# VH-VL binders against q10319, part 3

Target 1, 217 residues: q10319
Amino acid sequence: MAPNTRVSKCQISRPILVGNDAKPLTKEEKEKAPTDHTHTWRIFVEGVDGEDISKWVRKVVFKLHDTYNNPTRTIESPPFEVIETGWGEFDIMVRIFFAPEAHEKALTFYHHLKLHPYGPRMEEMKASGGLVESVQYEEIVFNEPFEYTYKLLSQNPIGDGHGLAVESEPDHPFSQQLEQDEADKLDFAIQEVKKTIEMYKQQVQSLQGQKSSTPVE

## First folded at step 1 (VH-VL)

Design p15 (framework fv_anetumab)
Fold by ESMFold2-Fast, scan of step 1:
Structure p15 (fold): chain C 217 residues (1-217), chain A 123 residues (1-123), chain B 111 residues (1-111)
Amino acid sequence: as target 1 above (217 residues)
Amino acid sequence: QVELVQSGAEVKKPGESLKISCKGSGYSFTSYWIGWVRQAPGKGLEWMGIIYPGDSDTRYSPSFQGQVTISADKSISTAYLQWSSLKASDTAMYYCARRSYGTQKAGYYFDYWGQGTLVTVSS
Amino acid sequence: DIALTQPASVSGSPGQSITISCTGTSSDVGGYNYVSWYQQHPGKAPKLMIYDVSNRPSGVSNRFSGSKSGNTASLTISGLQAEDEADYYCSSYTSSSTLYVFGGGTKLTVL
């Protein structure tokens, strides 16, 4: 019995999109969402140019902010996405798992959820009614892949994805230091939500017994 | 209407303790974070730490963790910055500033600043 | 815990426009829309000029505007006036253990 053999001196890669889109809640959506939520958003992992990545991706695990019920979301079939509502921006852990036959370790990415207009497309996003899109163009590189992966990817070539307008960020590898920084950031964000809610409650209470005075803009 | 008033200038010797104050008025003191910012002579602004007076939740810059103590007394709407043992390198202007919360979005900016407290430490 | 990068000085003539840059990383300026700008006249406390990248507080002249592209935020002052001569500091929320970080500051000279 020999396990799958690695294809020596071979490197094969696959581009993927990791990102989110978001928009402000409509009046109707606000009635059904938690009172403090302001946006609906989607986090996703997609192939470039409509590639069906389920051919080589087994599942994607999204770890949301701890304030969400069941914050660890496991998606085992396409589309590899999660749709939620919320108010704050935070980092989402995106972990991609491959078929056991590939003998490849899971890959972890961190995506910062964007809810508000930003970057060179900020004016365009404002003009669209606050529709936000933040997408990372990632290359998954298989160095000396096992025969299973090599054959699978070689039989399914992809087209040129360079026509897509995406926001790219430097690749930041996962580490213990990064893990601790993310944990501290999430804790701070949770406390900020709680304190912001309390501040709004205090402002409402302070205005009771006084005549309303609304500052312009 | 919103105002932060800091205590007066201090002249100290190395090894002495010191506690300076920042009194807030014209707003709900317990509902806003108060930050401390240091400015050494001829140098730029340097973040020290922040406190939420409502529950005394305090966060420090790593450079100042263990070097100073930030506290607040909500009964008199006053925040404090304290040294147990001053060094000559502590000579600086110290500002307190209120961290804002926008009505439609939590902000991470300082909307009102105290006038500053000059601390001079010399032998 | 890296300070944001600003030019040490910038100069302009009355009526001109100048721009001050503030460069960070994806963990601060590039990662969040929480960039603020402060003006400091000699011997005075800093004054908030811009918050959340591009928002102007009540009472701040519309000659001041803010923007951001990638890891770089910018403060633009149009119709430059003598009273604009001051030090300008950017600041950002950061995901690092410092939580907040300031730029090194830029001295604006109006000549």
Scores: ipSAE 0.000, ipTM 0.429, lowest interface PAE 15.7, mean pLDDT 78

Design p16 (framework fv_anetumab)
Fold by ESMFold2-Fast, scan of step 1:
Structure p16 (fold): chain C 217 residues (1-217), chain A 121 residues (1-121), chain B 111 residues (1-111)
Amino acid sequence: as target 1 above (217 residues)
Amino acid sequence: QVELVQSGAEVKKPGESLKISCKGSGYSFTSYWIGWVRQAPGKGLEWMGIIYPGDSDTRYSPSFQGQVTISADKSISTAYLQWSSLKASDTAMYYCARHGYSTRSGWFDPWGQGTLVTVSS
Amino acid sequence: DIALTQPASVSGSPGQSITISCTGTSSDVGGYNYVSWYQQHPGKAPKLMIYDVSNRPSGVSNRFSGSKSGNTASLTISGLQAEDEADYYCSSYTSSSTLYVFGGGTKLTVL
């Protein structure tokens, strides 16, 4: 019987990455994949700065396109990821569940799966042999969290807030079943995307500032 | 085209500080890692570390961790290698080189011309 | 010693083929496809000859080729020419804390 207590006047934010990486199938992988499939890809939920989010995330549910067998994938232990093969880009539902003791509602995100080089990193992705990544930076905000969450997060702080991530034994972006060199290439690409996302945020802020400062008909 | 130009030769005494430079041109300096490689007289190549100029993310070989500082100034497209207190054993040719797309799949191309550092009494 | 193992020297005559080996462990050469080869002439900076085991940069002669089997990578130079006389270094990514490691180097003499 846990008391129904909240920490008043308290707000804790945690950044997470929701995204995918992908690469063209190797000759060997093509022999074992469905004939139509062109890429192997991974959808994931990860902490920033190597944070072990399993301390406060109980499970993640990924809902893939209905053409996949068992399209609802429930991951109850880290790494919170799904690795698959495919040929098409589609939206993946990502639902994050917290420990029952947190008394928090599950959060739902939608991520558009990217398989092909795109955006300002397109040339770098092409140079990597078609290794791509598409990462969303999300802020999870706990308003007046129960004591369970407050104690857990306040005793396991993340650096100085946001800033650029300092690498320190980072979790590899691929499951252990994939070659580590592939994971390392994705680590580099994800690092680059974090920098690109920051630039876009600054650009959006600048544009919004200009629009609010300059009257338009 | 793409070029790395290093600072000139240095002659120093043990205990002195030193900072040598590597200036990139002809490419997006903030989009590539810069590595430092040491070659003692008549010896082979030793990897020292790398830096990503866009955010100053730096990784060192354990043999050089705490012995040198790698830094970069993206406003002037220049990377640096610094010693707080030189030793005679630091006498070597020091190369900077542009690393490829990935830190682990990367290769070094182009290379700077090298900076000869001589440390003697 | 963390350095990759190369023969100290190899020699050949013009027109012949020679092979330089680079032996590591499953934590570097054997575990990854991140092997590169560099050519160094006396008094000059190293030049990239091969990257990612077998790829050649633009401007590098087709006479240079790379391969790997198990824990050993190899650089093969066919149609040997006098200007190929140089020191050759292999390098590989390593999963150890070093991150990157060079071989001890091989002196190629063209007689």
Scores: ipSAE 0.000, ipTM 0.418, lowest interface PAE 16.8, mean pLDDT 78

Design p2 (framework fv_adalimumab_6cr1)
Fold by ESMFold2-Fast, scan of step 1:
Structure p2 (fold): chain C 217 residues (1-217), chain A 123 residues (1-123), chain B 107 residues (1-107)
Amino acid sequence: as target 1 above (217 residues)
Amino acid sequence: EVQLVESGGGLVQPGRSLRLSCAASGFTFDDYAMHWVRQAPGKGLEWVSAISWNSGSIDYADSVEGRFTISRDNAKNSLYLQMNSLRAEDTAVYYCAKDLTYSGKSGYYFDYWGQGTLVTVSS
Amino acid sequence: DIQMTQSPSSLSASVGDRVTITCRASQGISNYLAWYQQKPGKAPKLLIYAASTLQSGVPSRFSGSGSGTDFTLTISSLQPEDVATYYCQKYNSAPYTFGQGTKVEIK
């Protein structure tokens, strides 16, 4: 029997897309949504070039704003996505879990939900009736992966060679920096979520006041 | 006009089962989360259980977990609470309560309540 | 689980008095706090949500304040129809726990 051991001096990576799309509610959808909701949106984790990432991703956990029912959404099979309605932009924690055989730590990403046209594509988004897309191209890096992961990923390389194994540069300081960076990102995200909750509450109260004072047409 | 009407309460012996129903009208039932809240005679309110619009998310208070089962039938605009292994401590008026929120958003508060149905668990 | 404690458990006041009821969460709940009024023999009625937002149709003499762990419900000028038991309730996450209640009576 061949032991499942780490492939020494090896690094393999796999690109993924973490992002959201959103659009204004239609007149019909507004009738079914809470009166303050303005958009429907989707947060997702997807492979590049049509890759079926469920082969190496076991589940994805999305942590939504605390005002949502069951804000921690665990998706155990593709598509790895959550569809909701709302009016506020906030940070979503996206945590990716791997098969037990990979012996890899879960990875955490933070995505700021975009509902309104923005950036260099703003005019394009406006022209589409307010359809918004905000996608992050992320690279998942496996340093000295177990043979399980190495075999699984290397047999199906992604375009541009991103999925190909390369010789890893030994780097203890790099490992320490990655751990520190992850802790710092988590602390920052927690603080930003708290700020977003406060801003959301202020804006909800403002909208409630505006609705109460709006003249009858 | 929004209405919630509870039924199924009554006298039951410890260790037995009882099923409560809540008939909803005046709103699109399948768009909202629903809750059960109870109140023992002369005591305060206790949240018991919640169910999302599509039954995909269900929560229970620790005191009833494993014994009570919340369910809904959207075609019949009805909410249910199956109560098993009843104890004297379960004696209370049980209220059906509507969440404000639509699909996936739990809600801020219970904007509409039924009149309640009394459950008495005694030997 | 987060515990919700109200103070006082009961109070007696005169018509026109300013009445203050407090609610304390054992852990921070931001402003995810609602207040309910329950008159004898009736189902509870929502008064305030998001700690300070008045529900439509609730008299302006009712107000709420606070954030984090400490919250207050105030009745600026007590009226006879305000005789009731008042409950706070957290709703940041399940369980949606209520305080034990504060009974308000007229002297």
Scores: ipSAE 0.000, ipTM 0.404, lowest interface PAE 18.9, mean pLDDT 79

Design p24 (framework fv_adalimumab_6cr1)
Fold by ESMFold2-Fast, scan of step 1:
Structure p24 (fold): chain C 217 residues (1-217), chain A 123 residues (1-123), chain B 107 residues (1-107)
Amino acid sequence: as target 1 above (217 residues)
Amino acid sequence: EVQLVESGGGLVQPGRSLRLSCAASGFTFDDYAMHWVRQAPGKGLEWVSAISWNSGSIDYADSVEGRFTISRDNAKNSLYLQMNSLRAEDTAVYYCAKAPYGTRQSGSYFDYWGQGTLVTVSS
Amino acid sequence: DIQMTQSPSSLSASVGDRVTITCRASQGISNYLAWYQQKPGKAPKLLIYAASTLQSGVPSRFSGSGSGTDFTLTISSLQPEDVATYYCQKYNSAPYTFGQGTKVEIK
């Protein structure tokens, strides 16, 4: 068998987070930003639980609203993110590319940029001074991956078997177990998102604490 | 609960004027661009005019430019369309439409619409 | 000005059929395209924005695709309640022009 052939009846998955955070511009930031901009925001693709996804993600392309200069942003090394200022909410195309050896097609996701408090957490976001987080949990599923991808991901599992190869059997007896495994992975990702949100809140507080000082005396 | 309620429609003679109002509730009105869209009886949708959150940017369809004036009163959560020099072809149901969440400038699609108010221009 | 052309102007299909409606912009509009459903006597309802993003509460049988100048709205399995006129709309810049509409009826 050749070294890089498809692994038959094999399925391996990886959870990732695709999302954005945002906050209103401070008075000082607003003076330096374009007149109509109201927020600083960040779009990102990250691994769950601090996983270094650069091991299997080659690059991420973010397509911003056409009103931005150079709206197509290609990020070839981590962190896979773009930081900008703006006033409007729009859809960002997020395209994830894999190493050529993986022989996998790029994956496209669309994320609606959120700048303003929303949803069930709206009051919490308002209480935080307008710090907004909107994060999607996505499962990247490799069906019958090439040996390159199989070996790479199998050597870098997440948690108790998360992201490890599973036999791709559509049989009724195994459907329930696979559904339960997905529920467990989602619960895990939700907890990781909460940790990430707290980290960003702390970063915002740290940055807001930074002040330009001009001690004349 | 987002609500947009149009009023001011009615029968009007060609060459006369009419003012439409749209009362908004259930969202922070002054953070959104607003639009007027019309539909002639049995015909398709036609975008009429747009106004940004602070009235700093205003756009009109060529068919109404110079005759219609869009305006807003953020303190009253109200959008207006002043229609002057009315023509028979202005006969339509006029809809108030809201930009999506967080969109302050006029370049937008419409996530909520009012029920519309009928304007009939006839002698 | 950029012209928006829909095809077909009307179609009739059976319940369960896959229905495809197309929208063409005379110049590139990236993904700044929305799709609306309008039932007789009612205001339009947003179905899809940014060419392919489904609005919250819209059934998953609706999907959108395309970019630049050519766009498609697909109903994977037509239901009786889908009888309506469908409109595309550009929103990259003024004027925020609608297509002329596609009327969908059941045989």
Scores: ipSAE 0.000, ipTM 0.419, lowest interface PAE 18.5, mean pLDDT 81

Design p26 (framework fv_anetumab)
Fold by ESMFold2-Fast, scan of step 1:
Structure p26 (fold): chain C 217 residues (1-217), chain A 126 residues (1-126), chain B 111 residues (1-111)
Amino acid sequence: as target 1 above (217 residues)
Amino acid sequence: QVELVQSGAEVKKPGESLKISCKGSGYSFTSYWIGWVRQAPGKGLEWMGIIYPGDSDTRYSPSFQGQVTISADKSISTAYLQWSSLKASDTAMYYCARTDYSGPKTSGYTEYFQHWGQGTLVTVSS
Amino acid sequence: DIALTQPASVSGSPGQSITISCTGTSSDVGGYNYVSWYQQHPGKAPKLMIYDVSNRPSGVSNRFSGSKSGNTASLTISGLQAEDEADYYCSSYTSSSTLYVFGGGTKLTVL
């Protein structure tokens, strides 16, 4: 067949979410966890707007703190996530691998695991019973992608978050259109984060409902 | 050789602003947490907060949240502690200290402080 | 707000062994193995003596040892020497709102 060649003057991008959520262990969960663990947490790589990123992501490798058994976790099928319990915050290396046909190098991100309320939303997180979320919006940009990647991504567009091919122009000055496009992508990411927060609130309400008859002290 | 050098003693009046510094040398400045510890005259050690210069992740003790600002400038390997408006009760020795964990970035709370600056005495009086 | 409980003072004679206690709760000393001990001589910065309950940094005498039982951590100094006279502080991670806490400090006097 024809060789897989690069598409000249072409740029195509895909947004992803890299992040973690966490909550304090319940009394029942704490009895089943190691004595020093205080939280359950999840690290993940997700597509936006329900995109199945396994179409272009082959696997995700999460490197946890060396105190965990088998700290290198290789996830070859969705969901690309790791769920654990722990006590400490640390950096998790997140390495994303593409299909061999893409001829693209793996991408490495570092995500700082957040277990405790922090930042501008600290009071909100405290009020939620200690539910924490820390999500990074990352845009993966393929410059002059091989035909394999170009065809795959252009046939599977994402809604408003968008990642369709754009012709590159290195000498172009800063553009108001480019600024608006970036703002639209950021707004999309913020909406995804808000959706994740709502899912946590519902999960906490569900768990509290199941335990509403149990007196605290 | 790992070294933390703090700025010199300060004498200020209530209501004045102040920014003191802690310069690191002999190591990768962006790879370790730097904490600030206060010691009021004749009293014990109080943890104020901590910063990871690599990404400016900053965490405060609840007692000091909103009272001080911790920051860092990685281009000159220097961490800062600042007040917008000093009070007489801010009179104390202030230490910076580096955590000694060299693995993946941690919360800083579970680490220990191996390397300490010499301290900056801040006196606030009328 | 809540500091770990240490005795205000302890004393001993050269060659003796002394122990300094550091008492917390299941949310700090009792729940985790992240206890450190610091030595402070008058007018000087603190020096790390013990970390993670029982580990010694390079350059710290083996006369200093740490241990923990339940909610109480202990620093033991064997073969007490005049230069050991100092203030000693314990510290721990805490799952409470303070996140990190120091003990009140213990003044060691060598007679």
Scores: ipSAE 0.000, ipTM 0.434, lowest interface PAE 16.8, mean pLDDT 79

Design p30 (framework fv_anetumab)
Fold by ESMFold2-Fast, scan of step 1:
Structure p30 (fold): chain C 217 residues (1-217), chain A 124 residues (1-124), chain B 111 residues (1-111)
Amino acid sequence: as target 1 above (217 residues)
Amino acid sequence: QVELVQSGAEVKKPGESLKISCKGSGYSFTSYWIGWVRQAPGKGLEWMGIIYPGDSDTRYSPSFQGQVTISADKSISTAYLQWSSLKASDTAMYYCARHDYSAERKTPGYFDYWGQGTLVTVSS
Amino acid sequence: DIALTQPASVSGSPGQSITISCTGTSSDVGGYNYVSWYQQHPGKAPKLMIYDVSNRPSGVSNRFSGSKSGNTASLTISGLQAEDEADYYCSSYTSSSTLYVFGGGTKLTVL
């Protein structure tokens, strides 16, 4: 049996996206939803650059507003997401659990659900028929990880050397490499959000382009 | 070397179901979209739709939405085009093509590698 | 679905230059620089000749060039050769419907 020890003087980071998508209910969806609901929305935890985070994430727990039936939603396999309908904006607790072998505490994030166009991209969201995205770039930092986590993440780096372990100096807490890696990861996350917006625009235009026909007889 | 290999020719009757395949090799299958393009006998190219195998995001041409189903199985690097009920007007050559709208590009792409085509003939 | 406008046919003699036009709207060819051109020989799959208006993939002859002005993209073939005889299709990204639209195609005859 090999010893399961922490890798001393080591820090390894992984970027994730925590966020929501939302769009107004279609006529068909409106008939199936509660009468006061206005939107379909999705809350998610996803990897950047298509990383399969299920390699190191065991499950994600989403705690919705208490007005929802069974507001605590436990997702034990990818995709780590919840799709619902609603009318109001509220804070969703997102709790990420790691494999037992990692010996890491669960991490908690709070995401404010966005249903309506907002911020610098408000006009763009309005132009897309009300398609909204609110995505947070989060950096999960493993300080002195156990060998299990170190090996797993080191064998699967993100991009050109991103997410690899870095040794901290006593008189200089961070290397220039770590600072550059964080900037590059943020840029990748921004580009991924742009891709998602473009795909939603295409979906809306495709649906708007479809002509409904009435039965002849 | 990038290659797309499609399933063999099919001869079917109206009302029958059909599923044809397109297997990618020589590249990261989940990093590129796969598109389907139809060509009726003696006619031009019509795009039908695309799928991103990494997350199964699928986009259809409005004229093919609801008429066909596009899917992919990333475990065997294969994309599919399926009909629940064929019509004589579905007689055509069907091409799959790799679409360079990858995570690295983030902009609209183009069809860089094409399969050899699958001829589907629907007649009574 | 939506089709970009191309001439049905064009012809030339060996050694000459020919140009094939591809006309759309401000929602496709006129609005973006995402135009590609494909060559199709009889009985064969299409082959990418030009992408992003004017870029050539490796392995495509420098006799093929692309350009765009307003709502019209153009494919020019210089030093025309017998093996250039084929159908040529343009394609563009579109913001008004699905992701892509093809032109109706142009048959090139080398006399």
Scores: ipSAE 0.000, ipTM 0.404, lowest interface PAE 21.5, mean pLDDT 78

Design p7 (framework fv_namilumab)
Fold by ESMFold2-Fast, scan of step 1:
Structure p7 (fold): chain C 217 residues (1-217), chain A 122 residues (1-122), chain B 107 residues (1-107)
Amino acid sequence: as target 1 above (217 residues)
Amino acid sequence: QVQLVQSGAEVKKPGASVKVSCKAFGYTFTGYYLHWVRQAPGQGLEWVGWINPNSGGTNYAQKFQGRVTMTRDTSISTAYMELSRLRSDDTAVYYCARDYSTGKSYGAFDIWGQGTMVTVSS
Amino acid sequence: DIQMTQSPSSVSASVGDRVTIACRASQSISSYLNWYQQRPGKAPQLLIYAASSLQSGVPSRFSGSGSGTDFTLTINSLQPEDFATYYCQQSYSTPYTFGGGTKLEIK
């Protein structure tokens, strides 16, 4: 087998978080921002379960709305994020690139920038003074990866050994258990996202409680 | 090379069950979610649900919850949709379709099977 | 569920015409909107994904635009093979839902 060959009937995956947070500008921030801007926001790509995704992600390109100066933002080192101010909600193209040796096409995601309270947590976001978050769980799947990617990801498993390559062979003696393990890994990643959201919710509620307190002279 | 091939037409009586198959060719079967979409004669398209062939995980439209079961057999790269307690209004062409995205449901369907006509009549 | 409304339900046109088909979502779906073409007796084919991205192999005379709730499919210089039914579909949330379809008929 040559070093640059694909690993047949092999699948290896990595979960990531793609999302944004946002808050209304303070009086001081408004003085520094363009006059019609209302919010500070951050778009990001992060690993789940403390994974350092810079081990396998070479760069992330964020394409903002054309009204921004230099709307194509290339981030070649972590943290893979962009912080800006604005007034409008729009779609941000998020393109993830891998090392040339991986021989993998870049992956493109679209994230709708959320600045205003929305969804099931809308009342909570309103109560927090407009603090907003919109984070989605995405799973990057490498189907029949080249040996470069297979070795790299196999040497850097996530947590409990999650993120190890899964052979897609029908005849594998433990194929049912491997399928269940993959489902359990996904479930674990989703639970980690939920925990992060819950911690953020507590932080927001704590901040709102402090803000409503009467100052002591 | 990339294609989805479905089983042949079925005629069923009300109350029966039907199981439609969808065999994948020319790509890694476990790498893409598979969707089921139906179309009643002369009507529009209706999404039934998806299956993740890798995990066996499923997601069904609420309208079909309790009547539909989606499964797969990775050894023959084949997905199945079983619809039970058939009614006359289940008469439709049922399509399997591959999700555009690898490893997740993006919800755009780039490769479609030829369709399976399911007729429910006495 | 997100409701998708297409307008018109049918349109008559001649070869060489420019045709536009509209699609409206009952709530904002960002750019998670796809367009399909269906010929009589055939499975649908993906034309446009993410509101404006042309699927590989689809002729450049097809284009999509819009975001939020209002979307348009445009066919520039209609060809004989374009007489078909067109469907929009939101992929923002499950259940994924389709518009009622627009039948493109020869004048």
Scores: ipSAE 0.000, ipTM 0.417, lowest interface PAE 19.7, mean pLDDT 79

